VHH binders against F-box/kelch-repeat protein At1g67480. Designs and how they scored, part 21

Target 1, 376 residues: F-box/kelch-repeat protein At1g67480, of Arabidopsis thaliana (Mouse-ear cress) (q9cag8)
Amino acid sequence: MQAFALSGKKRIVNHGMCFSKGNLDLGSRLSENFMDDPLIPGLPDDVAKQCLALVPRARFPSMGSVCKKWRFVVQSKEFITVRRLAGMLEEWLYVLTMNAGGKDNRWEVMDCLGQKLSSLPPMPGPAKTGFKVVVVDGKLLVIAGCCMINGSLVASADVYQYDTCLNSWSRLADLEVARYDFACAEVNGHVYVVGGHGVDGESLSSAEVYDPETCTWTFIESLRRPRWGCFASAFNGKLYVMGGRSNFTIGNSKLLDVYNTQCGSWHGSKNGLTMVTAHVEVGKKLFCIDWKNHRKMSVFNAEDETWEVVALPLSGSSRAGFQFGKLSGKLLLFSSQEETGQCTLLYDPDASPGTQWKTSEIKLSGSCVCSVTITA
Below, E stands for the ipSAE of ESMFold2; O stands for the ipSAE of OpenDDE; V2 stands for 0.75 times the mean of E and O plus 0.25 times the DockQ between their complexes.

## First folded at step 6 (VHH)

Design t11 (framework vhh_7b2m_4; at its last look DockQ between E and O 0.06; V2 from the best seeds 0.00; counts 0 for: pae E 16.0 > 2, placed apart)
Fold by ESMFold2, look of step 13:
Structure t11 (fold): chain B 376 residues (1-376), chain A 120 residues (1-120)
Amino acid sequence: as target 1 above (376 residues)
Amino acid sequence: EVQLVESGGGLVQAGGSLRLSCAASGFTFSSYAVGWYRQAPGKQRVVVASITSGGSTKYSNSVKGRFTISRDNAKNTVYLQMNSLKPEDTAVYYCARDWTGDLRYYEDYWGQGTQVTVSS
């Protein structure tokens, strides 16, 4: 299977019952109707938008319930731009936590000071593993994965999104290929998924891209070899896929597959990593915790494609693995260990040597499965 | 250093039996799941069977009822008893460490493997 040349249209597509408001929003079609009510009585709409931009982000769901015009404005990219120019953008940390072997999953939300906010509504659908999360246009997407049904793994093609402005989950178009343990990242407003395992447990080389404007998934060029247990990061319009394995690979492999979204082609090298338990992008750098050694992190600089190593400030003979969070250009390291005195570490990659590490007061109610940071 | 060494392969007639062994060293064997995998010429390497640290087993449909995976934690060894062998079982067999014991691939510490050839 190969993905043929990417072809996209900026039109409403009714295939798969698209849930994106950007393509089905009545407000964008009605914006040329001069019969619209003012956003705030007595104010020009431009001034009203600046007033609304001063409202704390926590009130966005309430603002979206006032009327259709307010909902359209709060969800628009223009509104985010107005908030940015007003200095009102708020960075929130979203962490999926899990207790007792996965019985109790929930999304916790915190502000930039670590203060807990309202939790998200429960995700729809069955509990899954091997899924990926990504942020695009201020929305959290939870993509695919698998679950155990009657002793068999069942791969999913389901995609759910959480809309911060509505405080609700909705279903997006399914992937073309059900998959789990695949690579996923956002590049220039589009979401890419690559590889993984399919319905029959087969290793996949296929890759797909989601265009939020058309609300559709389309195939792109396949990997040269199937790959699973991998991850992806985005830098400079390119998708970097590393880690994981192929059923055709013998031994550890540092294969790096890079997709250039402008040319639509893959290029390979041996400058990657095998498998990691955590990764996060901060600035132009990718931070990874190796599968086998949780006492250091490997740091990839996308500008010169070089690696360096940063030792973690850990004491004792061993510790459990870590997961990453990101806040204000700094890393949070959440320990998966549930011992007494569990602490979160904070790493500032831009601080002077000797001052880069601190202990964070942030506490999670369970083990971190994944996290994202959304600014709005 | 982590090592997994496969042995016990060979040539056998269809309907015959073989017992493969996988000797492990360089890690706490009793804490990990271990799986047997096979790769026929020109095909993907696939999971055959796995066994958790606690002894729970899982098999692919193509070998269920014919193959038995077992482990001896005192000897750091995993076994694959292969009965009622068929020509389509001809492959290089590998063992690998697996955190969960399901039929997915998360580890890639592989040796040279052991060749199993089933003649008809």
Scores: ipSAE 0.006, ipTM 0.329, lowest interface PAE 9.8, mean pLDDT 80
Fold by OpenDDE, look of step 13:
Formats: sequence, C-alpha cells, structure tokens
Structure t11 (fold): chain B 376 residues (1-376), chain A 120 residues (1-120)
Amino acid sequence: as target 1 above (376 residues)
Amino acid sequence: EVQLVESGGGLVQAGGSLRLSCAASGFTFSSYAVGWYRQAPGKQRVVVASITSGGSTKYSNSVKGRFTISRDNAKNTVYLQMNSLKPEDTAVYYCARDWTGDLRYYEDYWGQGTQVTVSS
C-alpha cells in the first residue's frame, strides 16, 4: 500500500493586477461616429460648448459621465479656452500631503479661497520620491521618480496623468530614460524633463520632451554637463535649468542652462542658483529656497534677469523644510516637516514692503510634499 | 543638537589600512543615510561611500573594492574600513548625514573631518 505523497505545489498565483490596457486608447480612437452626433440636441456644437462652459468646475466629472462626446469636450484643451472666453475659469490648488507616519500620501484639492474641496483618487503606482509634478493643459502629470526596492533605489520611467475635469488617473507613455531628482517644466504646452539620476544612480545629461498631442517622449539636445537635483522654470518660451550637482561631488553648480525651444539648443551662463529645495513661479518671478539657507528665499525677476533676497518670517531655529504653492497670484509657503500645526504663510509680491507676508487660512492634513495650481 | 564626530584618521604607509569612525548624536541615527566624503588639498569634496538606513551601500569608483562602509545603529556610528590605501587617498575625510535616508546626497550635517595621510 504505497502512500503516494502528492506534494501539492501551491502555485502562488501572482495575481498580476492586469491593469486592463483598455481605456488608455480612448483618446486617439474616438470612433469618428460619435462626433457626428450633436453635443446638445437642437444646438450647434459651438453654442453647446458655450453652454457647458458655464457649468461649475466641480460638476465636470458629472458632465463627463453624460456621454462620450461630453467627456471628450470636457477634457479637451479647447474647453479650457471656451471657459476662458466665458470668464468661467476656476483656479484650484492641488497639494500632495504626507501623514506623520510617512506611509499615506494623498492629494488634496482646494479652491481659490483655500477651502478644501475633496481628495483625489489614489494615485496609481508605487510610492515614490524624487518625482516631479507639472501641469499641462489643465492636467496634472506625475513624472518618474524612484522607490526603494530590496535596499536599492530603483528609478522609474512611469508617468501618470490626472485629469481634473474627469477626476481620473491615467498612465501616459513612459520616459525614454528612467530617472529621479531631475528638472521638469512645461513650456508652450510641452513638458521638458532634464538631467537627474539614472537607473544606476549616475548623473544624467539627457533631456526629453513630451508632446501631449502625439503622446510621445523624444530626446532633445543633452545638457553640456550631467546634473541632478536641478530645477527648471519657463520664461518667455525658454526653459531655464538651475541648481543641482554632479555625481559624487559636493559642489553646488551655479550654472544656468537655457534651452531655446525654437532653435533646439542649449546655452549657458554662470548666473544661476545653487541647490534649491523648493521653487515656484508666480507671475514673472521665480521664488527659490536654497538648501543652505532656509531663512530666506531668492527671487528671480525674469523681466530684468535680476535676483533679490526676501527674508522668510520664521521664528526660531526652525530647520523645517518648506514647499511652495501658488494661488491667485500669491505665493504659499508650506511646511514639509511632520510637525502638525504650522500655519501656511502667504506672500503677496504686490504688497507694500514689509507687509508682503501674511498668515494663510489654508490648512493641510499633513506635510506638503508638492503642490500644483490648475486653472480650468 | 545634531553632531557628527569623525575619528580614526592618521598617517599610514601605502598598502596599509585604516578604520574611520563617525559617532552621531542628536538625531535618530537609524532613520538616516550617512556617507563618507573626502577632500584633498586644492580639490573639491567628493563622496567616497554612503549607506542607507536599511544598509544599502554605494561607493565611488576610486575606492570600490578597497573601502567598506558599515554602520552600527546601536552605537549610532558609521565606519569606513579603508584597505590598500594609496597616496591618492590622502585627504580630510568627513562624515555627513543624508536627510533623505536613501542616498540622494542631501547632506545637511557634517563632521569636522579627520585627516588621512598615505605616504608613498
């Protein structure tokens, strides 16, 4: 009586979450057929669009649920233009917050008055650091970054998009090169990614540009020098890249690299900033916090290409990291430290000298990781 | 107050070995990455080795295979074992805290440094 020990190899079915590839192609293959139907029966489509443009931004998800054509219109760049013309644009602040435990990140949304509206759906993908956020055509992009896997930093090429009109996340095309701690900015509807650390932690000189129309990343001219920890800003149709370091070096680069988007070339100057921990563009000014001095911000005026220094109204030896936001032409200063209870500060660049700083009523649920302002 | 204090530097002959220590205080040592840096006369300070809070290590190409970074969280100390020393390794060696904890090289605190001299 030979007892056949059936060694039941429990096949751990790795339920690979089949993220159904299905709905991403909805943008390009909109079957020509639904476009022939009137947007609103009995109205020309242009008039119908104007009617839809009068609907409050908070109702856009509902509008997108009506039909495919409405969804297409509401998410379109054209719709933002129609709303602009109608005087119906709404500016909302999106803030990624981290809880005290560092394990729970969530996006919070506030209106132009700083009133909390809602939270975003959970962002797809693993928790990452060293990513960048940018706004293009009313959409939030979360670009690349890194995560710690088995004790090693793993660079990502993943790009996620949040459509503020549809209240939904989607995955865009991956970067050509996975990277973290890179410079990123939107220029004339295109998203530029520059430098950073690569998969092996090496400093990158490569730069890429994303075209939302073609949904593709393409390489542009590389930087003259590889650099990480740099930041980018856009002025007058040009991309400015400042700050950062080289691989395994301590020296902070004051090199300013400027990319001319028309001619597709880099030029450089030595009139840049060192390592910057936070930056934001408000109007024609770039506000920066230097890594070594968290008690002041450096302000670049793009009109005359001058720098000024503005003291932060901080009391005590606060070694607190800060992040910037912007709302209604004002600068917001958020604390990046876990200490619950720090007030958000507001800087009004148009206020009289000595009166620029005020306390904001904006309260975050956690430490600010990053923020973006989206007008739609 | 955050403090980093280096020790173990000295004069050694080429081919010799040294072990540097950096004692940390004033913060939760186990939560931070730490690194060793060096600065030779007239040269820029450069990363030599770094270790994450989780114990992952990274080395510069110039010291790979010769130097070993390690940490003892119970003692709040990071070590740099330096073997097969060369005259080119002569520098002031610094310990630094990386506040990210994941080797992003955001050094916010530094020690005073310890001199290492390798004679030919």
Scores: ipSAE 0.178, ipTM 0.596, lowest interface PAE 2.1, mean pLDDT 85
Fold by ESMFold2-Fast, scan of step 6:
Structure t11 (fold): chain B 376 residues (1-376), chain A 120 residues (1-120)
Amino acid sequence: as target 1 above (376 residues)
Amino acid sequence: EVQLVESGGGLVQAGGSLRLSCAASGFTFSSYAVGWYRQAPGKQRVVVASITSGGSTKYSNSVKGRFTISRDNAKNTVYLQMNSLKPEDTAVYYCARDWTGDLRYYEDYWGQGTQVTVSS
């Protein structure tokens, strides 16, 4: 399918300048000079980018509205690198909350001190469940899931991107295979999706990788066994897939599927977890809360592939919902209990034994569905 | 302790109807979502229908308009009314419990299944 835009004169904006295509035929020195316009008049582009990098992150949407060149700079992966070198990176926590009654979902934003900043504009497309969220190149991706279409449950392949610098949503390339309740993680700048349920609820073994540079999804080697309700984490160029079910037999498997991104192959072991209610990666460790009993965290050390147990403060029952967040190298535990309501606990892995847990001042407007940390 | 027991399966001709029942015990039934799943010969197990603790229902595309899920909290039972049955509906039907109400398979409490065979 081709769309032609036959809309006459096109205006090109560059640092406030406006161009007509009719003047290109003249080949003037001034026309050529307009193509080489600097980001900031009087400064080389490298110096201009360093100046832009010193602006507080909350101003980035305004900066992106100045002109097309500034929009390109602000949304680029390179700009994150420039800000890192300038010591200007800011870590913000994004939490998807659901109001009492489960009808209104909204993204809340907090700074590194837990102070509420803003809410995101609404996600485009129909409301979905079973989707996954991931951060790549400072962008939030909301991937796939399932929705009700004309009264029927349908798996989706839709992918949406939130640009924190522009405060805007856009649509990316769809998955090759529609899926929900799949595993998802970012490995070395690429996004991996594995397994899940497909159209009509069948179990999937297929896996795909997204390359932000080419804006394309490509199949990778499939799992040996289909699995759904699983989760993934990334360590040292490898994708670790745990949890979920391959089928509905009695007795769960501790199957750990590891994908090596360099050689493109899957390896299996029985050193995984069976059922996980919540998980989060901090440093080289993966923190998990068992579905069966919320009295403890199971902690995976990716370096030696060993498990340890960390006690939780007694905060509720197995009917309570738990979700993790990550902020300033610490874990946040969001709990949603029918009797107690919403509360947030903070876990500091670097604190002395017996002093790791504290109450957090962070207050959510509703139950936590999921959270991501974006540094830009 | 937690038990789910399916019943009501059998042999029926195309266009016929069956009502499946799943009797639950060993937990507070009214607090949990429950779903029906099926596995056809040589095929993967797939979701058919689900009902939340609050009574909200979801259906797969292949059964929408033909099947109805319901629950009776006083009897600790969930039902699947199957109308206009097709040979493609032939499968073992299972019920399952969920803590969350979305049937995300975080609880591994399943029944033994009941066979449904639809002849042409």
Scores: ipSAE 0.012, ipTM 0.437, lowest interface PAE 8.7, mean pLDDT 79
ESMFold2 (binder alone), look of step 13: mean pLDDT 85; pTM 0.860
ESMFold2, look of step 15: ipSAE 0.000; ipTM 0.152
ESMFold2 (binder alone), look of step 15: mean pLDDT 84; pTM 0.852
OpenDDE, look of step 15: ipSAE 0.019; ipTM 0.488

Design t12 (framework vhh_vobarilizumab_d1)
Fold by ESMFold2-Fast, scan of step 6:
Structure t12 (fold): chain B 376 residues (1-376), chain A 121 residues (1-121)
Amino acid sequence: as target 1 above (376 residues)
Amino acid sequence: EVQLVESGGGLVQPGGSLRLSCAASGFTFSSYAMAWYRQAPGKGRELVAGISSGGSTSYADSVKGRFTISRDNAKNTLYLQMNSLRPEDTAVYYCAAGEDTWLRSGEYDYWGQGTLVTVSS
């Protein structure tokens, strides 16, 4: 938690509680006696935080309801650091599933063993597609997207945050430019959005970065070429943007656009992939399933910018839908096929060649739309 | 910083003429292949004309004899002279730059934002 003066008044900025630009609120207000009250009577605050860190994660919403000071502690990125030092961090998988009718979308939560824990409260706002999800400072962000209004696709700039410690949704500052089917990734504590389709369905080259400390979106240097349906991953303080297409190029481009967050500049190469069906980052590698070839997985090594190919042990229709998850340093592949229904495969990159793929016991209640892993 | 800025688009009647310009900056213009592409509403992007660093030109069959691509390396500017315009030429016209080897592949590194050409009575 950080304190700063605003018009002579002290404020605490909580990165989990930023608000939209139209009705700006910099976070939770301070209690009148916040600076004078101990977190736990009779203990220094650092010792008190160590005691609170020993509580199982499932109890955090209850802890946050005790008082405003405990709520601030539980929501802070500092608390994640305290829990890491105490060996108490828990890795949970959050999966957005859709039923066969496509109408009932819900977030489901699983522990590190793949056991179902809970479902999240409903996400605020209208149902959207083409949105992106990302995790920053232990918070889940659901960004932008589009909806059908009067037979027309309408791009959104809305940003919502789920706080896993409070089990609650809030609205963050809107994007500067409404967009859908854009690239999104977190790099060194900041969230980047790049490209996509805009309000008139036009292909976008603009890019924006979100700073959780200031709760604001700022434009960065635009892409050299507009692109939509692209995807992003982050390695070594850089944003890697691949895939997609533009009205300015013939079909899909192998163009790799790399943004260096330190110097604020784009560099291009031809060492990217075309359109992909699914992607996930595990360690220093990016795992992708090419839209043309559902029998192979392409693996990008960010250190030397080389590609390797790994065979998929899947059989059946080329119309199978794929989505990735990540849990305990291993890759989960969620598959939906007409003949076999839903199945989940587990890929262990550290296993011996030929033994990396196994069938997972995880069964989703519906088709996977997207997933994130949150450690807190 | 690389930048391509198109100009010269507008509304013209069938049979009319327009000259498009593309001002380039931030790269060694004289060493790059340059091209004009266009995209009509609801259609894919198509190559209209290309010119190599050495001055060799190529044209889409639909525009041969009507359009002329040229470059001025001293001014870092690409031109497209469009004569005998037809309603089918209505599109957003884009300037593109890339290595000489990309002239035939249709893969270019740099693109402008486009200029609208409307051919209508």
Scores: ipSAE 0.000, ipTM 0.140, lowest interface PAE 16.8, mean pLDDT 79

Design t13 (framework vhh_surovatamig_d1)
Fold by ESMFold2-Fast, scan of step 6:
Structure t13 (fold): chain B 376 residues (1-376), chain A 125 residues (1-125)
Amino acid sequence: as target 1 above (376 residues)
Amino acid sequence: EVQLVESGGGLVQPGGSLRLSCAASGFTFSSYAMSWVRQAPGKGLEWVATISGSGGSTDYVDSVKGRFTISRDNAKKSLYLQMNSLRAEDTAVYYCAKGSEPEYLFGTWDEYDYRGQGTLVTVSS
């Protein structure tokens, strides 16, 4: 249990959203209760779940407050499957924005039409940079990072989870190694973290994987070379790590490090990108914006490991940073810096050539730090 | 045995110029990317510039772009760094470095499997 002080109030949070040996007994008890007490009186539980699946996603926190059995159903992977079969899945875009003063970070939420929804509650813990965000099992994870303490950069191992169904934050198990500016991606229901800077600012080659079933981080085979400022994407059960540098030199790596989750080994090639400022995965493709070439996107096809280039419909001389969003199989391009009058761009990879770019009506309240898409 | 021998360092006034040279032996020079790395007094190694084996591609750290030019002569097995508009912060021991793999464009220090003894550049008035 972790105790948190929030607005002068003491809050105790446990790590009980995971299954450990002790938590298995609780899971068994909940399963027994479903057999003894119906979800909805007069209906078999499978039919009751189908009825609950028809409720709009915005009502899930209220539904979860009815009783613990409904709360358990709404949080389950099975419920996502039932909602998919009923045609009720909702895709929401979560964007972390920063105000002009750089002091306040807020999560903005939008539906698939770009309509703004209710705000997330504030993240627990100290404000950090160099952290990574990832979605696993319909939950948003905010992992690690660093903060400035007495003029020194201090690496963190903290992991926080936002449950979209309950609209609440909780703390997960810490990383084995505190790190910032590392690569992070979800592969087949597991979260991988690779490289970064450690406690003394050293370049890291170590890598860890999080299993939501056991609520534990475990080391995997380390990279052959330490790297920081790198990023990761997942394709076909493999983790692709690109970009980044080492403390030994300022030169950026063109190496592509690929981790095969089936055999547990790293393979390298020189088919990566350097100086990537924004990236997003859509289908089997990785879309990247290079720091040196802001007028084009470099697109990696994971199936044949080839690169193609897509022109950006941008004008002017601005080298403002960009960040991606993903919604309904389409890309959103946001400015990562606060700029007046800059439109959000929308890219449809399935549209006919020459018609892929459009202007989006989506407007952020501040600069985009990062974004994730969560379907439930 | 791989050997890299740097020369051309010295004392120079701010705004001045120097040309560093590196004589290479013991490997197929034209098959490897070559780099210049430097170490300022009391600091770690900093990558400065890289040139491909053919000489067709070059890259530089941002602080030296437009001031430094890396070049090579594969027939003479020599690497050069032309340094113009020198600043006090350019004061360092400059090392010639061999890429660890053929045609490696640039990378970390661990991706350079050899560097020479270095040549000292002091920029002072």
Scores: ipSAE 0.000, ipTM 0.194, lowest interface PAE 13.1, mean pLDDT 78

Design t14 (framework vhh_6fv0_2)
Fold by ESMFold2-Fast, scan of step 6:
Structure t14 (fold): chain B 376 residues (1-376), chain A 121 residues (1-121)
Amino acid sequence: as target 1 above (376 residues)
Amino acid sequence: QVQLQESGGGLVQPGGSLRLSCAASGFTFSDYAMYWVRQAPEKGLEWVSTISYSGGSTYYKDSVKGRFTVSRDNAKNTLYLQMNSLKPEDAAQYYCAKDLEWGFSGYEDYRGQGTQVTVSS
């Protein structure tokens, strides 16, 4: 009954346009003619792909400009596999920053050593809050959110994709249900969105999964209780949803909702956190900043579902805005305090006790909104 | 530590008016949107109003539109709620709340002790 009602609100995309500038028919026709052309003259295509895999990642946009056949190769998830087998994968950090005056938002890119590489082209669409970012198949997705229109919060269903190999934005299929302040994570190549606020500001229990192969969103089993302001992390084929509340009720929930992607069902416990302002997963652990304790991180071990606490090496009494990044298996903590200015701390979970925290040379051009790490 | 102190509540007859105040400390008040929320006996917290960090944008629950006006004085670190034409349904403990960190929509859970509004004849 709920599924029928939600299906009635479903947006239908005409004849399968996955990208904002959909040229699928043209691309298919051109690919037929390209079957007669070698990828590199004098080499079989499988050997040619191995040769292309050896090119530094920074050259991929240039490679994509050579011809349509090379473009299709460098943007494919299969190319990531070829590069992995060649030992050529590169890990880059993408940080969305806002200048001190809130004047503009910009995606900055850094290599595995924290050296600045470039900035992305401007994000398409109207400025939004309550959106989520996620990485799937080496692509950056910016999902949904809300904006103010005529004095009202308007929930969006828009989904944008940044192709890291082509340095370009495109639009994907919209969510079935517009939402903001929802939970989002990638599990085994699929993107899950859960809960949030809908078009009337109502708390949502609905959840959807995106399949990059079909370019479609599909409903999954709903949460037992609606929730917004929640967040998600993924471990061992499971989606862990924590935090949030419903319709501005008392406090935030300690409810942990776990979705098993293999059997398609939810399980609940009360082993979650309330009011998490920043989170990141590194290895098999989830690192959280609890708003109620800005001097400590709460760390969740997904293998045994236990929590531990790690002290933050921050002095002073000011409440800092915190955001996380990850790079080379280490945690980055981005902070901005009026007294100390912009700083980045590095946490190495594998270092001996008492030596885990160090100051990082990474300095952001503005306040960190969010970050993702993309390996390609 | 974020501290919020509400005041200005009291007993009024239906159709009466009250002006609530919230004194804020422990954060840069002018950098955050602020919220008024209320809780009636045996009910959950209910969002009432939002004001942007600059005061340039205001938003209201449908049932209070035209009757309530939210405002702020960033120089005094104070948030206000002017309540006119009060109804029995408006009787509740009123709280102010600070906005979440950038990138999130909504209010945080840190609020003061609240101020009681009673509407009866």
Scores: ipSAE 0.000, ipTM 0.182, lowest interface PAE 16.8, mean pLDDT 78

